# VHH binders against q9y6x5, part 100

Target 1, 379 residues: q9y6x5
Amino acid sequence: LPPKLLLVSFDGFRADYLKNYEFPHLQNFIKEGVLVEHVKNVFITKTFPNHYSIVTGLYEESHGIVANSMYDAVTKKHFSDSNDKDPFWWNEAVPIWVTNQLQENRSSAAAMWPGTDVPIHDTISSYFMNYNSSVSFEERLNNITMWLNNSNPPVTFATLYWEEPDASGHKYGPEDKENMSRVLKKIDDLIGDLVQRLKMLGLWENLNVIITSDHGMTQCSQDRLINLDSCIDHSYYTLIDLSPVAAILPKINRTEVYNKLKNCSPHMNVYLKEDIPNRFYYQHNDRIQPIILVADEGWTIVLNESSQKLGDHGYDNSLPSMHPFLAAHGPAFHKGYKHSTINIVDIYPMMCHILGLKPHPNNGTFGHTKCLLVDQWCI

## First folded at step 3 (VHH)

Design q11 (framework vhh_8dlx_2)
Fold by ESMFold2-Fast, scan of step 3:
Structure q11 (fold): chain B 379 residues (1-379), chain A 121 residues (1-121)
Amino acid sequence: as target 1 above (379 residues)
Amino acid sequence: EVQLVESGGGVVQPGRSLRLSCAASGFTFSNYWMHWVRQAPGKGLEWIGNIKYSGSTFYNPSLKSLVTISRDDSTNTLYLQMNSLRAEDTAIYYCAREGYTDLYSKYMDVWGKGTLVTVSS
């Protein structure tokens, strides 16, 4: 029987939620599996970049999805979120579902994971759903389990993406305990539904399941705004991305734009592209703009206006509030093991090992995840 | 103050066309993706479509043949052209501004108050 893996993402699931709320279904999953308490994601801590890093093992500068909104200076193309199905944006890396289909006589299945409805290197997931936020978790789960059980060649890699708790994190902020407790209880119930469905279909004992997320969430406030219009006229630049990491394309001399911005706010760092800190691994790509602004945690960059966001992400990846977790269960994983931290790029080589695939060159380190796996020596 | 104001609604006969406008103020309109969303009486919100700053559009497949979204950045105005109106198109129509860094292409951070369109004979 070939090894099988289901990778599940709950968007914006901050690791610290596990300590502040009860998750009976998730805790039962962890009791019989493994938990990584913090996953250090890539910079910038946004949805598309981190979801693509999970499945490629690459920093954003290497895989080319450097933000949710992008401009490519060489080709003059603009990226328009999930509605832009141009393979150009995704072709700087090879995601694991493509490798799974090309190296083995195997199929891949996807319920809305970013990039799975795009042909990448002329290869699209064997089974997929076009992105539609209105499709229920149950419908996504029904399709994934159907494809896992009823496909030829067999589906060995499947992905399932869900927009919560990110949407509610933005709307209410992560410190709204009343609203977040309701949202997180619903997510735990969905995890319970997932496990029950897999058990009913006879998939549970032979399927490896990873539950993770792309980033966390931090509290924002109307008292923590950076008004960009107070420092520079909009006629001097094109805005490619706004908050909390602003991507600035100058219409005049770059140094002049930089000088207008560098002292704009004590709560924002302003970088020329070549001065972006090496620790971010966010410099070597044509889609990274000549000037990048990085707001301090909880600060929102605005254009002479208020923000309705009570929560946000995209901030420095060293911040614990930006970190998701990883839980896993299945024949490849130990039972009842807890690990403190891994890098999000480490997930890819671990998944390649579980599936018996040769990984493409990547920024992950297999050694960081060895202690999770039954067939490996733990140091 | 950041504001979106819809106009052009009213009572129209079935089979007719109607153009809605949305006037944006208090922000740099040309830097934002814009959406149209409607709500029929007793129903939930239905997304109509969006337009990015380059003028490229994406529509709800159920409505694509019946609507056109456009923008005029010189006047800070968003438009929704509707053709072949039916009774089921009766709804409050909202324009909305998309936040750059949030949930894909459908996170809306600023909404207008809406304009009522009633399709009746």
Scores: ipSAE 0.014, ipTM 0.327, lowest interface PAE 8.6, mean pLDDT 90

Design q12 (framework vhh_8dlx_2)
Fold by ESMFold2-Fast, scan of step 3:
Structure q12 (fold): chain B 379 residues (1-379), chain A 121 residues (1-121)
Amino acid sequence: as target 1 above (379 residues)
Amino acid sequence: EVQLVESGGGVVQPGRSLRLSCAASGFTFSNYWMHWVRQAPGKGLEWIGNIKYSGSTFYNPSLKSLVTISRDDSTNTLYLQMNSLRAEDTAIYYCAREGYTDWYSKYMDVWGKGTLVTVSS
């Protein structure tokens, strides 16, 4: 029988939330499955880049979704968020749902995972929902389970995306225990609903389920602002992305803009594109701007005003606050196994192995995830 | 006081064009993503499009050929240009400020009161 996989993302689910709050349903899921306590994501630690890295196994410079807001210097095109459906932005990589449909003549299903409502290399998931934040988790789950249960060719790969706890993390900040407790309890209840729905439909015993996230969240404050207007006039540059990683397109000589910015704040690093640290793997793409500014954890870059954000992400991917977790259950996975850390790019080759697909060249290392799998040896 | 005020609505003949304005006050307009949203009588909210502080625009695919969003940061004004208006474009048109720019969902924290556009012969 072909193996089946459901990949679920709760946006902005910081790894240490698991230690600071109670998750009875998620703990029951983990008890009979596996837990990776930290997933080291890719830089920049933003939603679109990391969701695309999960399904391609590539760093952002390689898959081309380098930010949630982008400018391509070669084509002069602009990109923002889920409202831009131009395949141009997504075509620098082949996500797993495309490979799943093309290699094995199988079906893929998607409930709002970033990129799944866009035809990529002329291929879109066999079953998908156009992005709409107003659609409930229940409706997304109902559609995914319907498609998993009775499709020909069979749906072997399915994705499910939910906006929380990211939305509340931004609004309240991760240190607001009262509001975050409420939000995280609701997410745990949704996980309970997911498991119960799969059991009710007879899918639970034969379906591989991965629950993960794209990034974490850190506390921000009006006391930790970097006012870019105090350092440089807006007439000298075009702002492609602002905070916490500012993407600067100079309107004058690049060196002059760099010199105006380099000593702007002790809480921000300023890089010429070629000087971006190699460990970020964030340099070799036309969508990475000539100058990037990287704020220190919890600092917000602003243009002469206060920030409404009490939480944010996008910071250095070495920061534990930026790390999500990964939990998994199903016939491919061991029971009761805990692993410390994997790289987010390692998820893709693991998923290809589970589905019996030949992975496209990628930055992941299968060996990092082998101890999670029953058909592999940990030695 | 943070405020958005729409203007330019009214009765317009089918097939004509109309430009709506949204005047922003009480905040640094040039720093925010701005949205246009409409609500037809007895219907839910329909997102029209948005514009980044850099000037980049993104539209509802079903409306892209019919509308253009622009901004004038020197006058703190957002614009919606509508062409080839039809009876089904009759709605209250709202401008809204985006409080967070990196959400998959569009979080709008400030709304205008709306301006009514009636497309009728």
Scores: ipSAE 0.007, ipTM 0.343, lowest interface PAE 9.0, mean pLDDT 90

Design q13 (framework vhh_8dlx_2)
Fold by ESMFold2-Fast, scan of step 3:
Structure q13 (fold): chain B 379 residues (1-379), chain A 121 residues (1-121)
Amino acid sequence: as target 1 above (379 residues)
Amino acid sequence: EVQLVESGGGVVQPGRSLRLSCAASGFTFSNYWMHWVRQAPGKGLEWIGNIKYSGSTFYNPSLKSLVTISRDDSTNTLYLQMNSLRAEDTAIYYCAREGYTDYYSKYMDVWGKGTLVTVSS
């Protein structure tokens, strides 16, 4: 029987939540599995970019999902969050479910993972749900477990996405202990439900399960706003993305726009595209705009005093507040092993190894995840 | 057809309270941030505050002690509660939906026609 893998994402699950709150179900999961305490995500630390990096092993400049809102200067197309199913945006990479279906006579299943309801290189996940935030975790879990147990050819790769704790992180901010405690307890209960469902169906002992996230969350405040309208008049540029990374498309001379922005606030860095730090791997794509503004942690870029968030993400990927974790359990994984840090792009080649797939060229390093796996030498 | 319809305006005495309503139709109201904005006679637009689909509210600091914004997603209705009304609160009050794409002003892509509030003896 081929190996099986279920990849689960809880959006916006900051790694440090594990140390500040109790997770009895998740702790039972990792007691007989592995924990990676920090996953260094890709820049920008946003939902669509990082979810696609997990399943492609590529930096954003290589896979083409460079933000949650994008403009492609060559084709003049605009991308909007969750309503644009044009394959154009997703076709710069091959996600693992496509590779899974094309290399072997295998099926893939998806409950709401970004990109899984889009035909990518003319291949869509064998079983999928069209994205709808109103669909319960229970319904997503019921569909995934049904497909894992009752498919021919067999489902060997499945994904499950949930919007919390990101939505509540934005609403309350990560420092609201009372509200975040309630939200995180509910997520731990959902993890308990997941494990119990897999045990009842006889899947638990033979299924590899990864629980991870795309980014963390940091506290924002009305006292930490950068009013872009105070820096530059809106007639000089088109705004492609606002906060905390602003994507600026100049309507006049690029140097003139840059000069108006570069010293406007001590709490944001202004980069011409070619000057974006190499460590971000955020430069070589037509969807990256000529000028990028990067707000300091906890600062929000606003227009005309419209403050919208008590928590946010998208900040510098070196910030621990932006890091998620990874926990895993199953026949491929050691029991009771704790690892400090991996890069989010390392998840893809590890998953390919577990499934016996030949990975597409990628930015991940398999060596970084060897210590997690029972069939590998760890040094 | 996407539309917003404000109601509840009228003449009110200084020091009194008033609640405005905004009825939304033609879109999934529960997925959008909503705003209240006002315009006094002969003046520019003044932002009052907004409310996230989750219920989190943000206010103009000059007004936050005087107003409360709420929503009822089951009836697709946005509310503005105003307390201790003063003559300077006389304005047309607009409900607006927050959109995001390329924009040249505040994030509001759909506006109501407004409801007049007159604070007078």
Scores: ipSAE 0.000, ipTM 0.168, lowest interface PAE 13.9, mean pLDDT 88

Design q14 (framework vhh_8dlx_2)
Fold by ESMFold2-Fast, scan of step 3:
Structure q14 (fold): chain B 379 residues (1-379), chain A 121 residues (1-121)
Amino acid sequence: as target 1 above (379 residues)
Amino acid sequence: EVQLVESGGGVVQPGRSLRLSCAASGFTFSNYWMHWVRQAPGKGLEWIGNIKYSGSTFYNPSLKSLVTISRDDSTNTLYLQMNSLRAEDTAIYYCAREGYTDIYSEYMDVWGKGTLVTVSS
């Protein structure tokens, strides 16, 4: 029987929500499994980049999904959104579902994980759902569990993506205890539903399940805005991405645009591409624009008007507010073990080990996840 | 109050063109991706296309370049230009604002009430 893995993402699940709210179902899951309290994600701390880093083990400059909105200077292509099915954007890396299908005679299944409805290196997930936000968690779960039980070649790697608590984090802000409590209770109920469905189908004892997220969330305010129009006219540049990391493509001399922006706000750092801090690993890709603006935590870059977002992410990946968590249960994992921190790029080589796959070259370190695994020596 | 109001619908003959407008109010229109979605009688919602705050557009491939989406951020107005209208284009047309996840064209948190387009002779 080949090992099986289900990877579940709750978008925007900030790690410290676990300390500030009650999660009875998630705590039950952790009691018989493992918890990593903080996962240090990649920069920029956005949905598409970090979801692709989880499944490739690569920094954004290496896998090529460098933002949710992108422009490629060499080909002059624009990345629109999840409905842009052009493999060009995803072909700079090999995600784990492709490796699973190509190295082993096995199938992959996906309920809306970013990239799974696109043929990458001429390989698309064996089973997948096109993105549609109106599709319930239950329907996504029903499809995934059906494919896990009723596929030949067998589905050994499955993914499930859910938009909350990210959408509510943006709308209400993470400091809105009343609204966030309601949203997080609903997520905990969905985790309970997941576990019960797997038990009813006889999958629970033999399936490895990882519950994680791509990033956290921080509180924003109408009092913390950076008005880009106060510093530079639209005629001088093309805006590729806005906030909290603005991607600027100059229409005039790059130095002139830089000089107009460099003193725009004390709450924003302005970088020429070659001056972006090395610790971000966000420089060596044609999709990273000549000038990048990085807002300080909780500050929003706007164009001459107010923002309606009360929470946001995309900020410096050293910020604990940007960190998600990872919980896991199954035959590969210890029971009742807590670990402090791993890097998000470490998830990929760990998953390859669980599935018996040879990982592609990656930025993760397998040693960082050894203490989570029953077949590894941790001391 | 956050609102989207569609206009420009009506009865139109096959083969004609029509431009729909969507007036946005109560929010910073220029900071949001905007969508057009339609619903034919007795059928589900069909996504037409979107436009980013950068002006970049992506369309439903099944429409085969029969539509153009544009925006005027100075007047907070979204447009849908439709050419070579067919009886099968009869539908209620909605404009919608993309929600606080800025990655998915199908996640919409504010909808207009719709404008009816009837293509008949």
Scores: ipSAE 0.012, ipTM 0.348, lowest interface PAE 8.9, mean pLDDT 89

Design q15 (framework vhh_8dlx_2)
Fold by ESMFold2-Fast, scan of step 3:
Structure q15 (fold): chain B 379 residues (1-379), chain A 121 residues (1-121)
Amino acid sequence: as target 1 above (379 residues)
Amino acid sequence: EVQLVESGGGVVQPGRSLRLSCAASGFTFSNYWMHWVRQAPGKGLEWIGNIKYSGSTFYNPSLKSLVTISRDDSTNTLYLQMNSLRAEDTAIYYCAREGYTDIYSDYMDVWGKGTLVTVSS
């Protein structure tokens, strides 16, 4: 029987939530599986970019989803949440479900993972749900488990995406212990439901399950705003993306725009594209704008407007507050093993190994995840 | 209890104007972006537009010349002004609150139950 893998994402699940709140169901999952305490995500620490990095093993400059709002200077196309289904934006990489379907003649299934409702290189997930935030976790889980049991050719790779705790992290901020406690308890209950459903259907013992996230969350405040209108007039640039990483397309001389912005606030860094730190791996793509502004942790960039977000992400990927975790259980994984840190791009080659797929060239290092796997020597 | 209640629907003659209202309760209305969405008989949901807490609006390009969205934070009320109504504007109109997420600008976490607008010929 071919190996099977279910990849689950709880959007915005900050790694240190695990030490500050109780997760009885997740802890039971980890006791018989593995835990990676911190996953160092890619810059920018946003949902679309990091979800695509998980399934491609590539930095954002390489896979082309460089933000949730983009402008391509060569084709002059604009990407917004209203046209995220244009294959153009997703075609700079080959995600694992496409590889799974093309190399092994196996099926893939998807419940809402970013990119799975888009035909990429003329290949769409064999079974998928069009993105709709109103669809319950239970309905997503019911579809995934049905497809895992009733597909021909068999579903060997399945994904499941859930919007929490990101939505509540933005609304309440990660320091709101009362509200975050309620939200995280609900997520733990959903993990319990997931495990129970898989056991009831006879899938649990033979299925590899990864539970992870794309980023963390940090506390924001009305006292920590950077007003771009106070430093530069709107007539000098086109704004492609705003906060906490602003993408600036100059309408006048680039150096003049840079000079107006470089001293705007002590709480943001202003980079010409060529000067973006190499450690970000955020430079070599036509969708990365000529000037990038990076706000300091907890600061929000605004256009003479208040921000309603009490929590946010997108910040420097070296910040522990931006890091998610990874937990896994199944025949491929050790039992009761804890690992400190991996890079989010390392998940892709590990998943390819589990599924018996040849990975496309990628930025991950298989050696970083070897200690998690029963069929590997950990050195 | 978080609630949105639409009103102002009914039967309207073609070419006329109509203003819909949405009354919000159970949350701090001024802290949310608000949306209008409609559903014509036998069709899917069609997004009309949104409004920020500042009053800045963004509209579906196919509807921009026909509609105006506004808000009154002192009365916790959202408005949709519709001009030059046609039979094809016959639909149930929903107001919705934008949830806190950075994935999609059209993410809505609370919906009203809708108000029917019928444009008779």
Scores: ipSAE 0.000, ipTM 0.281, lowest interface PAE 10.9, mean pLDDT 89

Design q16 (framework vhh_7zox_3)
Fold by ESMFold2-Fast, scan of step 3:
Structure q16 (fold): chain B 379 residues (1-379), chain A 121 residues (1-121)
Amino acid sequence: as target 1 above (379 residues)
Amino acid sequence: DVQLVESGGGLVQPGGSLRLSCVASGFTFSNYWMGWVRQAPGKGLEWVSDIKYSGSTGYADSVKGRFAISRDNAKNTLYLQMNRLKPEDTAVYYCAREGYTDIYSKYMDVAGQGTQVTVSS
């Protein structure tokens, strides 16, 4: 039998939520599996970029999904965070479901994972759902489990995406203990439903399951705003993305725009593209704009207006508040093992190993995850 | 202890053939991609070919149509059939267990001691 893997993402699940709230179902999952306490995600710490890094093993500058809103300087195309399905944006990398379908006579299945409703290199997930946030977790789970049991060629790689706790993290902020406790309890109940459904259908014992997330969440405030309109007039630039990483396309000389911005706020770093810190791995792509502004944790960049967000992400990927976790269970994984930290790009080569796939060149290091796996040595 | 033991190298005339063998031990051979890499004197490692446990193969452009990789999972043995050999094929040939990251377009996490192939008149 070919090995099978279900990859589940709960968007915006900050790693330290595990220590500050009770998760009885997730803790039972971890007890018989593995836990990575922190996953160091890629910069910028946003949904589309990090979800694509998980399935390609690449930094954003390499896979081309560099933000939720993008502009390509070569082709003059614009991408928005409203379900852009143009393959152009996704074709700079090969995600694992495409590799799974092309290397073996195997199928992939997807419930809402970013990119799975797009033909990438002329290949779309064998089974998929067009993105629609209104579709319930139960309906997504029903489709995934049906496809895992009733497909030819067999589904060996499946993905499941859920928008919480990110949506509530933005609305309430991560420091709202009452509202976040309610939201996180509901997510734990969904994890319980997932495990129970897999057991009921006879999938649990032979299926590898990874539960992870793309980023964390930090508290924002109306007292921590950076008003760009106080620094520079709209006539000098085109705004490609705003907060907390602003992507600036100058309409005049780049140096003049930079000089107007560089001392605007003590809570924002201003970078010419070539001066972006090497540790971000966020420089070598035509979709990265000539000037990038990076707000300090908890600060929001605005255009002469208030922000309704009480929580946000996109900040420096060295911040623990931006880190998700990874938990996994199944025949490929040790039982009761805890690991401190991996890089989010390491997930891709690990998943390729579990599925017996040859990975495309990537930025991950298999050695970082081998201690999680029963068929590997770790001393 | 993981071990890979190569054999079958030697001196051969241009246009000749050689068959390399590699016996693996200390791990579940059938779970891994296996490959061949080579190193000419004073040069870096060059990937030659690889094979999945299921039989799917890849080849470097320099050897396509001349070399054939195969495996016998029951005997934990990897093979490389080398035909129409050229002086440029002169190198130490290493059997390798592949990891899951392609650094030179291929990643080898364990390699054997190597076997010398010399193609000369």
Scores: ipSAE 0.000, ipTM 0.114, lowest interface PAE 19.8, mean pLDDT 88
Fold by OpenDDE, second read of step 4:
Structure q16 (fold): chain B 379 residues (1-379), chain A 121 residues (1-121)
Amino acid sequence: as target 1 above (379 residues)
Amino acid sequence: DVQLVESGGGLVQPGGSLRLSCVASGFTFSNYWMGWVRQAPGKGLEWVSDIKYSGSTGYADSVKGRFAISRDNAKNTLYLQMNRLKPEDTAVYYCAREGYTDIYSKYMDVAGQGTQVTVSS
């Protein structure tokens, strides 16, 4: 039988939550598998970009999902969470579920993972749920496990997505111990449900499971706001994406817009597109706007309004608060092994290896994950 | 609350035409595949047509070439143009949201109250 892999994402699960809160179910999962304590995600540290990086192994400039909100000046198209279904946005890369179906006579399944309900390169997941935040984790889990057990050709790759603890992180802030404790307990219980379900169905010993996240969460405050209206008239530009990385499309001369913004706040870096730091790998795509504003950690870019968020993400991907974790269990993984750090793009070549797929060109390094795998040499 | 409301049904002679409408509320309409199903007297539910995000459409063999599904995302409205109607098209027609899909089946998680279509001489 071909290897099987379930990729699970709990949105916005900051890595250090594992140190600051109790996770009996997740810890049991880790005890019998592997843990990567910190995963360096891609810039910007947002949901759609990072989830697509996980399944493509590419930086955002390469796979083309460069933000949760995008604008293409040539076609005049917009991308957002309410408008994400045009293959135009996704076709600059090939996600692993497409590869899985095209390279082998196999099926893929998805429960609301970004991009899985869109035909990419004229291929859509064999089984998928249309996104609906109101659908319970249980229902998503039931569908995924049903497809893993009863499909022909067999489902060998599946994705499962859940919106917490991101939503709560935004609402309460990651430093709210009382509320976040409650939220994270629920997450751990869901992990318990996942494990229990897999055991009941006889999948636990043979299914490879990866539990990870796309980004962390940093504490925000009403005292840390950057108001762009104080620096430039809104008629001089179009805002494509706002905070904490604003994408600016000038309506007047770019240099004039830049000069008005460059000294707007000591807590915000302003970059012309060509001057974006190389370490971000966030330059070589037409979907990146001419000017980018990057707020410091914990600062919020606003217009003539106040932010209601107590937590946010999207900041510099070198910040620990932006980093998620990765845990894994199954035949491909060691038991009781902990690893310090990997890059989020490293997950793709690892998954391809597990599934026996030839990876597309990617930015990941397979060598970074060798120590997690039982069939590899670990230096 | 999630809601679908159908309209446009009625009595029509064989060979006639009807246009059904369905207005959606309570969810982001543009983020869902939408479809039509029907139930004839004494029969089970039958899939009729659906429309994807890209505008791609599918039709049951029984209605292919006669029916046309379309959507207006700005109006949160789904349409079904039914031409060359036959007596066997007589049924309650339901607008439905596709919650998930696989290569074998379409799963509708929300439906309206239905609209009656009767084709009779």
Scores: ipSAE 0.010, ipTM 0.296, lowest interface PAE 8.3, mean pLDDT 93

